VHH binders against Formyltetrahydrofolate deformylase 1, mitochondrial (PURU1). Designs and how they scored, part 22

Target 1, 298 residues: Formyltetrahydrofolate deformylase 1, mitochondrial (PURU1), of Arabidopsis thaliana (Mouse-ear cress) (q93yq3)
Amino acid sequence: GESLDSSVSPVLIPGVHVFHCQDAVGIVAKLSDCIAAKGGNILGYDVFVPENNNVFYSRSEFIFDPVKWPRSQVDEDFQTIAQRYGALNSVVRVPSIDPKYKIALLLSKQDHCLVEMLHKWQDGKLPVDITCVISNHERASNTHVMRFLERHGIPYHYVSTTKENKREDDILELVKDTDFLVLARYMQILSGNFLKGYGKDVINIHHGLLPSFKGGYPAKQAFDAGVKLIGATSHFVTEELDSGPIIEQMVESVSHRDNLRSFVQKSEDLEKKCLTRAIKSYCELRVLPYGTNKTVVF
Key: E = the ipSAE of ESMFold2; O = the ipSAE of ESMFold2 at other seeds; V2 = 0.75 times the mean of E and O plus 0.25 times the DockQ between their complexes.

## First folded at step 9 (VHH; framework vhh_vobarilizumab_d1)

Design r06 (from q05 with T52Y D56S T98E G99D K101R D107T; at its last look DockQ between E and O 0.39; V2 from the best seeds 0.00; counts 0 for: pae E 10.4 > 2, SAP .687 > .668)
Fold by ESMFold2 at other seeds, look of step 9:
Structure r06 (fold): chain B 298 residues (1-298), chain A 121 residues (1-121)
Amino acid sequence: as target 1 above (298 residues)
Amino acid sequence: EVQLVESGGGLVQPGGSLRLSCAASGFTFSSYAMAWYRQAPGKGRELVAGIYSGGSTSYADSVKGRFTISRDNAKNTLYLQMNSLRPEDTAVYYCAKEDYRYGPLYTFDYWGQGTLVTVSS
């Protein structure tokens, strides 16, 4: 027998679609109709069309029934629209079905960015799998961060480095199965050979507002100079130091009322928030290439 | 320095065929998506065909079934085989290279000089 005592409730799951093509009339209508025709409901839709460029960027968030619109069909339907508009760029993420991005975190001595990212990850606010943490500094096993890593089964790899040997082949092996790298205050410059060998995105945090103050400058030097504004920049890594496309920047006012400790604390707070926001934006498909060295960040 | 050099354009009768080539240098060819675009007089550039680094292809509706994009990674060369040509295919054809892929999408900001294809009897 059949029973009339049960009800069928559709399972609705979120999806994200990002699209980039040559601008044309009707793109938004076609993309939104694709979702609606399959019974999906759009929860958010962002569009950017530069004034003097013939390009179109969009990001949509929607909820859909994966029984009615299977995951592979979602890809096919959006790719059909991409072909119609002469675009190569169409990316879908369905977080409940698709694997999370796998990342490795690299750092040197300072761990404020690592700690913030681990806390956000634990709270479910950073949708990644952290495969390992790599550092050129050894850490005592009784520290909070090391105990956290051990409790969650995240390997910590100490890779001692010198100016003459940055151990990049060893690092490449440790990170071969990741989707991108996060430099959470890794103070070694990655070589062009490393970047080519890795072949995937690397995201960095820099203390300061790029393009000014490239390279490393101690917070004490800025404090002694009497600056009134401090910043942090998160950007993609390229062969040119601190010059890759910027994802996120943050600023904070400082004054004569800050002592060195409060100045440093404000700077560290900017860095950890800036990096975490950049990584979250990346994972949510909000970061798109724009122009020669710019980004659209929806 | 990225260089893209198109060749193989010319005058052809309707129904004829041409094979365009794009010689690429100054980058690791196999790592990037490549595309052919065309621009007819008084119109914007339109995508004709694209090929991803993994070999997947896409085509504009107007050329599907008539044009074939391919790449030879050993020779750093992109090709467009154009069959059953029509007067409406008359345009300057451009080879394009993906600029960079930071994030989920491709961009195409590197272009060749173009090669003229004229289809007339």
Scores: ipSAE 0.027, ipTM 0.369, lowest interface PAE 5.6, mean pLDDT 85
Fold by ESMFold2, look of step 9:
Structure r06 (fold): chain B 298 residues (1-298), chain A 121 residues (1-121)
Amino acid sequence: as target 1 above (298 residues)
Amino acid sequence: EVQLVESGGGLVQPGGSLRLSCAASGFTFSSYAMAWYRQAPGKGRELVAGIYSGGSTSYADSVKGRFTISRDNAKNTLYLQMNSLRPEDTAVYYCAKEDYRYGPLYTFDYWGQGTLVTVSS
């Protein structure tokens, strides 16, 4: 929907820079000057300095001319500042140049999260490359979701599992070329050996507000308990079930007028929205580790 | 279990050279960025050099032109060639593995025990 502007000859593209170091005087000024000195323009700047940790977190959004400030020079210039401040993290992404994150989607029987993610991905609202979909449930090839995957060239891998063999070595092989994994209602618990072998982030969607309602089928449990608030939580996976750092939480009010069907509908809507927002925030460099089990989400 | 074992430290005269090695195990070495950090007595750890999985390198200003980071993915080994050593290079040098856990940002949560480099007359 943007109007044509024939007076602008350079192509300006967006960049994102995330910075994490010990707090010190002048960090924002130095980072801002780096961008401005190269003709870039800052569109947004977020800072967090926790009261008791003496650390600095920032995320900047800017636009720049990649002819005047080449992608490799952007890295080099921010690296110089990172060295000056002894930064623990300094990361640049330029979405129009950098490869999209590659993900694999794992699910079991329920596909409401998968379907939402595929639609958002098709609409350009989920900035990832989906390398494959993995499930422990076989699906008929003539279903809408399977036709969608085939049309877009996304492999579907049926990995038959038992209680005695979760086939994690097979899954590891299928996902070795991904940047992170998404559990879109995958009902098998990933072992510590899987997590160590994969060695990258795994993002899950939990049906409920963590830390409450861990495991099981939270909608039925919550309905029977008579709660007035239901939710969904998207979080990083760790060896401890449903205990990893939280990325996003969403809530919905419920009342005596809700039956189990409306509870389930509301819960599913929360899950799919919560997961897609968490993935988008991750890919936009908005999710930063903080403390032992917390996140900053800019 | 991730293990990083540094070696090659020692006493050297100013202007001399050392080559540090870091033997890595317990992870797919070629998939991760690796770095060397150093810590002088009474100071915090500082980045010396980094090498990304794609082979790009970075260096602290204080070591540019003197130090070279490299990796041998077949041997799961990270190296730091240190030339033209100065007394201010005296520190414990640590091998570090980058970790993508809990976000797309680098987190160096896996460190070796360190190897001491002393540069003195």
Scores: ipSAE 0.005, ipTM 0.281, lowest interface PAE 10.4, mean pLDDT 84
ESMFold2 (binder alone), look of step 9: mean pLDDT 83; pTM 0.839

## First folded at step 10 (VHH)

Design s01 (framework vhh_vobarilizumab_d1; at its last look DockQ between E and O 0.01; V2 from the best seeds 0.00; counts 0 for: pae O 21.8 > 2, placed apart)
Fold by ESMFold2 at other seeds, look of step 10:
Structure s01 (fold): chain B 298 residues (1-298), chain A 123 residues (1-123)
Amino acid sequence: as target 1 above (298 residues)
Amino acid sequence: EVQLVESGGGLVQPGGSLRLSCAASGFTFSRYAMAWYRQAPGKGRELVAGITSGGSTSYADSVKGRFTISRDNAKNTLYLQMNSLRPEDTAVYYCARTYEVFTSSGKTYFDYWGQGTLVTVSS
């Protein structure tokens, strides 16, 4: 390869572009030329053209010099190409410049997913701003999770609920300034009115492999049934319970050597990893709607 | 993947000593508080001793003055030195990880546990 002289040291930052349009000749060439013409360098490029569907999806990762190709010009240049192809979607993110996605986390009693997300967030592995944590369960202020939230300035909102009043208007007010919502084991069913009022994506974690084991299939029932695989599913929330488009699924083998406790621990480990990976993929623009109930995950 | 592996259990006579070790892997050991728990046959799991990431220790009243918890961050290892052992110390001893510093009340949230090592104190 080419020798690099230390006397020429440009500052380069990463960018991501997602493109979705009607399939046509020359799309990749045009998108690639856009980046190259500005001195950018493509590090990765992924394309999906579904069989028997006249649609094109792509995701590119590139590095560029923001002095030579200013952030607003990046938007304008890709928008010009989007207009040329009548694109259904064209989105750019530049993580070092663009504001992080703002999220709220909802949970009930179990906090294994919340704790994992807080760990990943603290470690810089989850590129979000957590605006608040909301729960229908009160927690003592001297607990690990509550002290963590206080140290990092993340509000915890206890919203007591009953079957007659789930307090959804109160929750809507708390989350109005978020980009999407994360259900980290929130065991209340969100109503259609809530989903319409929120109007943005809601991502859930389910304790099993959908569409199998919908609803409340307790770990003991699966253990007693002698299953050989356990799983977790992270999916978008729709009005139909546990039926929205799947983002990520994870599995692990179990056997007669597992007792109930090890079985439960494996399940919880899958749930926290599955949810975290789904959210990271979403924030990195890897998750695109496809068809009526599917996703492309680059 | 987080893993905690206990060792050093065995059979000892009353008044004897044992040293338990817990080898930790899959995480930055020095950033976490660690603890030892024990569970006697037919009884619940109880907290024995805790040590913060900064080295501050605390002990259950039943073992204070006899047991010493320590850690070697260079070796990713947690220790429990058990002296003047009594028959009531007979239990399976577990290594555990937490963000919360051990308190005498035992109110902690532990996210990972070892497999346990058996300590039997009997003549």
Scores: ipSAE 0.000, ipTM 0.097, lowest interface PAE 21.8, mean pLDDT 84
Fold by ESMFold2, look of step 10:
Structure s01 (fold): chain B 298 residues (1-298), chain A 123 residues (1-123)
Amino acid sequence: as target 1 above (298 residues)
Amino acid sequence: EVQLVESGGGLVQPGGSLRLSCAASGFTFSRYAMAWYRQAPGKGRELVAGITSGGSTSYADSVKGRFTISRDNAKNTLYLQMNSLRPEDTAVYYCARTYEVFTSSGKTYFDYWGQGTLVTVSS
């Protein structure tokens, strides 16, 4: 009697694991063996061991069969290894199973970052759920952005502010059910009380290359000064203005051939690209704060 | 090279006291925040106590009122006075040089650890 192979191809899904612990011999071997023992296949593995300290950071990307290695078992297996090494951080995400991060977007007048994020979100290129958009500027309901928000069921909240009342308690209520907050050109400074009350990460976009040009630095000032290099910085927000750990920076050359209009357009293009890349990296677990004010960005 | 060397661990009966020391070298000790962490068998490391460069202290709820963290910047030494010790305090205790990232979440991150000193509380 002849036997036939009747295999059915499994559906493999991607997983990501980040790990942070004191450096020790055998960490990579243990982590990779965990994945391999369950039939998973590693597609990428990044490691960083800072010079002159004893810490280990890693991020692995793998594919696996969720029938053979159920989501809860993935957590348990990595937690066992985390316990063995006294890990400071061990996080798994499985994008096809796990809920997307929920975010709120804050902005003021300029909407180039908001528009880019909405388009990338619509195209499936930004792995978040947008719970609401908050602005201290009212917008007409017949504008393209407002119709887009209404069509997709994303609330727009106009919160009129003054120098005397930034309405931070109102904003806190609106964003309480989010995983992190994105400042997409929000031109009000968030207070220490707001940051403590929110208690989760806040990601900002800054016009310029931090730590240089802290605070507001209008594009016209840079243009009039004759700079030859422009930049954008996306960073975590802290109580110190524009001083939080940097997630992403982008630069572009400018020259005498740029008029004010083209200079501003290049700046805006950098800002929207920089912010969207920073958010994507954060959601993919590529951003690990380390040191006093640094990040690992895998 | 940055070095953190713990000492003062040992075997003690419940209710007893120990004083842990951490000798620091290879960096400007007075400019850094420092912390004590501990790791019991089969558990992850947990923060026990922290002290800023300016001397402000913080403690895990499980040790408040029993443990005191202090520093002597002239001697480049971090201390942990451990009183009223309990069996659940049994762990390897680590001295750590601490960075604090001031995100809205307030996460604390560490870049150097000592070798640890074992504290065993039993009869």
Scores: ipSAE 0.000, ipTM 0.199, lowest interface PAE 18.4, mean pLDDT 85
ESMFold2 (binder alone), look of step 10: mean pLDDT 80; pTM 0.805

Design s02 (framework vhh_sonelokimab_d1; at its last look DockQ between E and O 0.09; V2 from the best seeds 0.00; counts 0 for: pae E 15.9 > 2, placed apart)
Fold by ESMFold2 at other seeds, look of step 10:
Structure s02 (fold): chain B 298 residues (1-298), chain A 125 residues (1-125)
Amino acid sequence: as target 1 above (298 residues)
Amino acid sequence: DVQLVESGGGLVQPGGSLRLSCAASGRTFSSYAVGWFRQAPGKEREFIGAISGSGDSTYYAVSEKGRFTISRDNSKNTLYLQMNSLRPEDTAVYYCAANIIESHVFVSPEEYDYWGQGTLVTVSS
């Protein structure tokens, strides 16, 4: 039996490249030629050149044959172009080969963001490995979220805190092997020493449309005040409270027809969706630093 | 607003039993997690047990295993604490607490948004 073709089709896999350099003639052509010369095919290409800044940002998505263009050679070829243009940043990810980002989740009392992230993670919609969950609140072992964590082998660390002792050294030890940290409604302010000691990105979710309503603004207070619009903001954490570069914002209308329960539900839905989208965008290399306190989000 | 009113406290001899009630008003009882705490003079508030807003789970402090039972009556919006084999160290003010935002049970008092004024239980011969 000679029914089978002896040739095989290549298994093509996706790659993502992010590039940031001083603007120059021919950058797109050089990057696209690099991919094409290795038999890759560009599926999408996003470019941003801000006016009067002489800076170039790009994100390309491509598909390629890892037999013809090995993972290490991909790094080398893009690094060569990075040196040619004096790039400020050049990053490649190949999601099917590269390890997922490792994250830890910090929270306090409210768990709506944690629950959403756990479900999205389980469903394969959040491309991370969750190393642990840390909270300054002790939880009963038979709750749904605690059972979920146990079932999936995700450690829950209770770290009792006071205003005088936030236990930041203990938290640093727990998270040192992570790629970035997610504050999923962690209501303690992280100190400058913690941020310097961690030395990697920390992403937060805030109730409200920053820069307005910095700090805590409980949903009950907003409801009693009769607001007509609610929002959520996900941003990078810096030493200044709720002032870091914004990654994602969401908004929704509320009205007299909302009681406290429906108002709170809408607020929680905004927060969990906003944080989840921000984390996904970050993991897909869509979030780039821009200017002093801005982001490009491709 | 949610209002919680504890009742059923009083003087009981060691080895006796007492049933406390927590009547809830203002919202449906099943919309929030409800728990029992106690505080002896000069001591921190101590968790006894709680029931989720959905009623899916009940949790008891390890120290109170087998002596205390939490139950509820949905038709009356009332939570109960049945206390058996009472000891002098059970003397305390007993509080009912509710978490209006989250339906999950917690052991820490900081997790609960609404509190009753308490009912005194004195265990003494």
Scores: ipSAE 0.000, ipTM 0.269, lowest interface PAE 12.0, mean pLDDT 84
Fold by ESMFold2, look of step 10:
Structure s02 (fold): chain B 298 residues (1-298), chain A 125 residues (1-125)
Amino acid sequence: as target 1 above (298 residues)
Amino acid sequence: DVQLVESGGGLVQPGGSLRLSCAASGRTFSSYAVGWFRQAPGKEREFIGAISGSGDSTYYAVSEKGRFTISRDNSKNTLYLQMNSLRPEDTAVYYCAANIIESHVFVSPEEYDYWGQGTLVTVSS
């Protein structure tokens, strides 16, 4: 009874490489040859070269055999090309080997974004480790979201805040070991001191198409004004309120056929989808700083 | 904890005016959003208007904007709702509410942490 198999199926794993340099002839050829020479196979390749801006951006997605092309060698091989072109940025991620990004989720009262992110995370569609959830609102322990957090061992921290005391030092301590923060409808304005002290990216969701409607804007007011489009914007947080580089925007038509309930539901659906897509894009290295306040999103 | 107490309700004729007060005890209003809601018999709670925590903005339900004004007096820790040109459809229990943590105004009752007991306003002949 034994079965003999004279072949071994390699375990192929995905890799992502992002490259940013001064534009030159042959960059794609060199990058693709690097992957192919090691037996990798490119599954996707995106390039952006702005008009009259002598820069080159690319993102490749490939599969490879980590026995034939060890993780450290991947870094070295792309670094050699980076040196050749004087690259401004060259980053590799290998999701099955590299540690997941660690995040904390901050929210206030409304949890539709948190719930969507938790579901995507549970389904393996959001490649992060969630270290904790922080809110300025206490929640009953028997609610669906709190039971979900308890079941998965994700701490929930209630941090009561006021305008005079936002308790930002307490929040900084809770999030010190995270790679970035997600504001999933956190309705307190983070100070410049918080942003400097944290020193890493913070991603927010805003209930409108920025730069329009900065700050708060009640949904009832938009409904009563008879708007025909609603939107959501996910963006990086900077010291300037609602002005950071935009990562993702989504829109939906509304009409006289929407009552307030359906209008609010559409708005919430946009917000949760927009934020989760932005976070996924960020974790997949699709979001690249560009210009003063723009992004390339591959 | 914050306790909110509404007062100033009562009977008024159509076209009349009332001023409602909402007094806070325990903690002051300053720095958080406060607002007014009402609930007519058999209806859901309805947003009337609110003041942001910064005090920079007031918000009103569109149907009430020209008839109602909201103000507050921090020295008395009190929120006011001035209602003019009252109609029978304004008959309801009026509630004040506070979100003592956030400065933004929201239309959804779920965003408010503290509620008063309500004061009845009846508009009839």
Scores: ipSAE 0.000, ipTM 0.188, lowest interface PAE 15.9, mean pLDDT 83
ESMFold2 (binder alone), look of step 10: mean pLDDT 78; pTM 0.795

Design s03 (framework vhh_6qgx_2; at its last look DockQ between E and O 0.01; V2 from the best seeds 0.00; counts 0 for: pae O 18.1 > 2, placed apart)
Fold by ESMFold2, look of step 10:
Structure s03 (fold): chain B 298 residues (1-298), chain A 126 residues (1-126)
Amino acid sequence: as target 1 above (298 residues)
Amino acid sequence: QVQLVESGGGLVQAGGSLRLSCAASGRTFSDYAMAWFRRAPGKEREFVAAISWSGGSTFYTDSVKGRFTISRDHAKNTVSLQMNSLRPEDTAVYYCAADSIVSYQVFTEPSEYDYWGQGTRVTVSA
């Protein structure tokens, strides 16, 4: 064998950098040189320069040796470039050593989105820590989802609500130490006071293609109306109902061959996949604010 | 519109059995989760048992486990509650309920169910 001293191969780990600044000559070259100078290797690079705007957006994926390029030095090196270009945003994440985003999940009666998220989380496909699940509906202890939560030590908080008291101050206390909030079919409208008090991103799933079909449109009503397309939209929550910046949309065709059960199943499958994709994209730094109410999604 | 009609209630001695039935009109049972609730005099309705819209899962309140069995018959559009080893504390009006939103879950709260029957009285005497 080889010498024990220095015979251990370095561990290469992935990093992600997003950058947003005024457009200028040479930005990609400078960012690429930063990574290469430290022995890093770029595996992917996305750029968007919108028409009629003098702005530049990028997202890079790279691998590097954290012994040769320590986590704190990565921050410093990209910050130096950010200052050179007067960057509006520069964020680095290193998933293998950075803390995962902490989230809470809110839902009402239907749990298809929650179940999908828990399954993806268990499989390592959803890069979050789930601090708790909050619902305005009590659930039987012997359900699959409640057993799952108990097994993994994830608290379930039943918050009994009425039309006179949505218990938003209680919910704020439960979620104050999270990085963002996920509405996994939470059928109560969050007030402007709640959104201000929380002060962080809230991601929702809507059963339809926004901006069309805002508000409630029950699956049976759509089925009876004979629609030919169904959809789901995941978006940021703002004070205006169903109007926040869109993160992900999915569509599927339906026809006369669908009965109510298959129609509902298709709709639920779209919702759970759409929400899960949106959260994964957000955590991977693929979702960037753009314009007044738009996103860049790399 | 869904309508639910309970039957099978009556007077029975402790240790006896009764079978409640709930007939649904309108849509097939494949579309709804179904539940039984009961209300004793002077008390709120409480959950007894539920069965998923597919028929694959059942749930019971602790006080009736092993004594009551919920089942459904898709061909007859009925849900049934077989009540064995009855006790005086089982005395109540029993209500059938249905959830109009197709879901995988069953719930224990009355507010989660959209359709209700008129109720059938069960009296268990010493």
Scores: ipSAE 0.000, ipTM 0.277, lowest interface PAE 12.0, mean pLDDT 84
Fold by ESMFold2 at other seeds, look of step 10:
Structure s03 (fold): chain B 298 residues (1-298), chain A 126 residues (1-126)
Amino acid sequence: as target 1 above (298 residues)
Amino acid sequence: QVQLVESGGGLVQAGGSLRLSCAASGRTFSDYAMAWFRRAPGKEREFVAAISWSGGSTFYTDSVKGRFTISRDHAKNTVSLQMNSLRPEDTAVYYCAADSIVSYQVFTEPSEYDYWGQGTRVTVSA
C-alpha cells in the first residue's frame, strides 16, 4: 500500500520491550505499570528466571498510541526503569516505525530455503530488507528464482570458490551494509577470520537435531538407516562447526511408507520452515543470549 | 525409571582390546543418543564417544579416533564400546550416558546428560 502518517490518526501500534537484569522483587509490576500509565495495553508478557542464576529476562508485547506516548519517550521511560534495576539490557522495538533489519542470503546449490524466504518476504511476513543473494554456484537467468530476484531488484552475486580461495574478502565487502547474515544452505565453512571480520550475527540452517549429527546433509543416509524421526536446527554460527547457540528446532515423523523423494521433500520442508521461523523470531526480539552457548526464545 | 548398567571392564595389557557394554532398563532408548565418558583418577570426566539414536552417526574424541568404535543394538537395548590398541592413558572408570534428542545444547559436557551408569573400571598395564 501507501504511506500513512499515523502521528495524526488515533491509531494503536505494536511495541516490543525486552529486559535483562539481576532478579529482584517487583520487576514485572514496575514494567507493566510503565506501559499502563501511558495508556498502553499489554497483549503478551513472557518471563524467564533461570534456576541457579540471579538474572531476570522478560519480553512484553503491547499496543499504544504513538501520539500519546511518542517513540522517544518510550525509550526514556524504560531507561529510567533500567537504571533503577541496573539492567544489563533494555531494548524497545516498534516494527511499524523502526527500520527493518538488512540481511544478505548465502547459498550453494539447493535453493528451497531461499525460495521460501523470498516468498515470505514478498508477502510481508518476513520483516527484513534483502540487500543481496550470494552463491558459489552460477544460475541460469531463466530460472524462476533468478527472474524473481531481477524483478525485485535484488542483486545475485556469483562468487566462484576453490579449495584454495573461498573468496571471503569479496563476500565481506558485499555484506558490509547488513545487520546480520543468513546461510540458506551455504555448504562451505566460514572461517574464523570471516566471522571476526564480519563481526555481526550469522544464522545457519542445519539438517538434523544438533548437537548430535554435526556435518553435512545426511538425508540419503538417514533414509537408508530407516529413521522414524527427522529434524532441522537453526543456530548462530561460531568458529566451532555446527555448535553455536540454537534458535529453533523442528521435527517430523517419517515411516516405511516414505520413498526417497518424499523423505527428501519432508526434510527440505523442515529446513525452510525452521530457518524462516528462526529469522522471524530474531527480528521480533524473541531470541536472547543466555549463558555461554544458550538462548532464551520467547 | 531408566537405569544404565555398564559391564566388560577389567585388566588388559597395553596394545590389547576390550569391549564395554551398557545395558539399559526401564524403557527402550530408541529416541536417545548414547555416549561414553571416562574419568581417570583425580581428573574430571571427559567425553569419549557418542552414537545417534538411529545408530547412523558416531562421534569420537581425537585421542580415541581409529581405536575405539561405538555401536548399538536396539533389540537388546544396549550400547557398546569396542576398545582396540589400548594404552596406559586409557585407564579410567568408563561411564555410559544417555540424553534425549530434544536436549542438544552441549553433548560433550557431562552436566548435560540426564541418565548415567555407575561406571566400569578399565585398567591398562604397561
Scores: ipSAE 0.000, ipTM 0.108, lowest interface PAE 18.1, mean pLDDT 83
ESMFold2 (binder alone), look of step 10: mean pLDDT 80; pTM 0.833

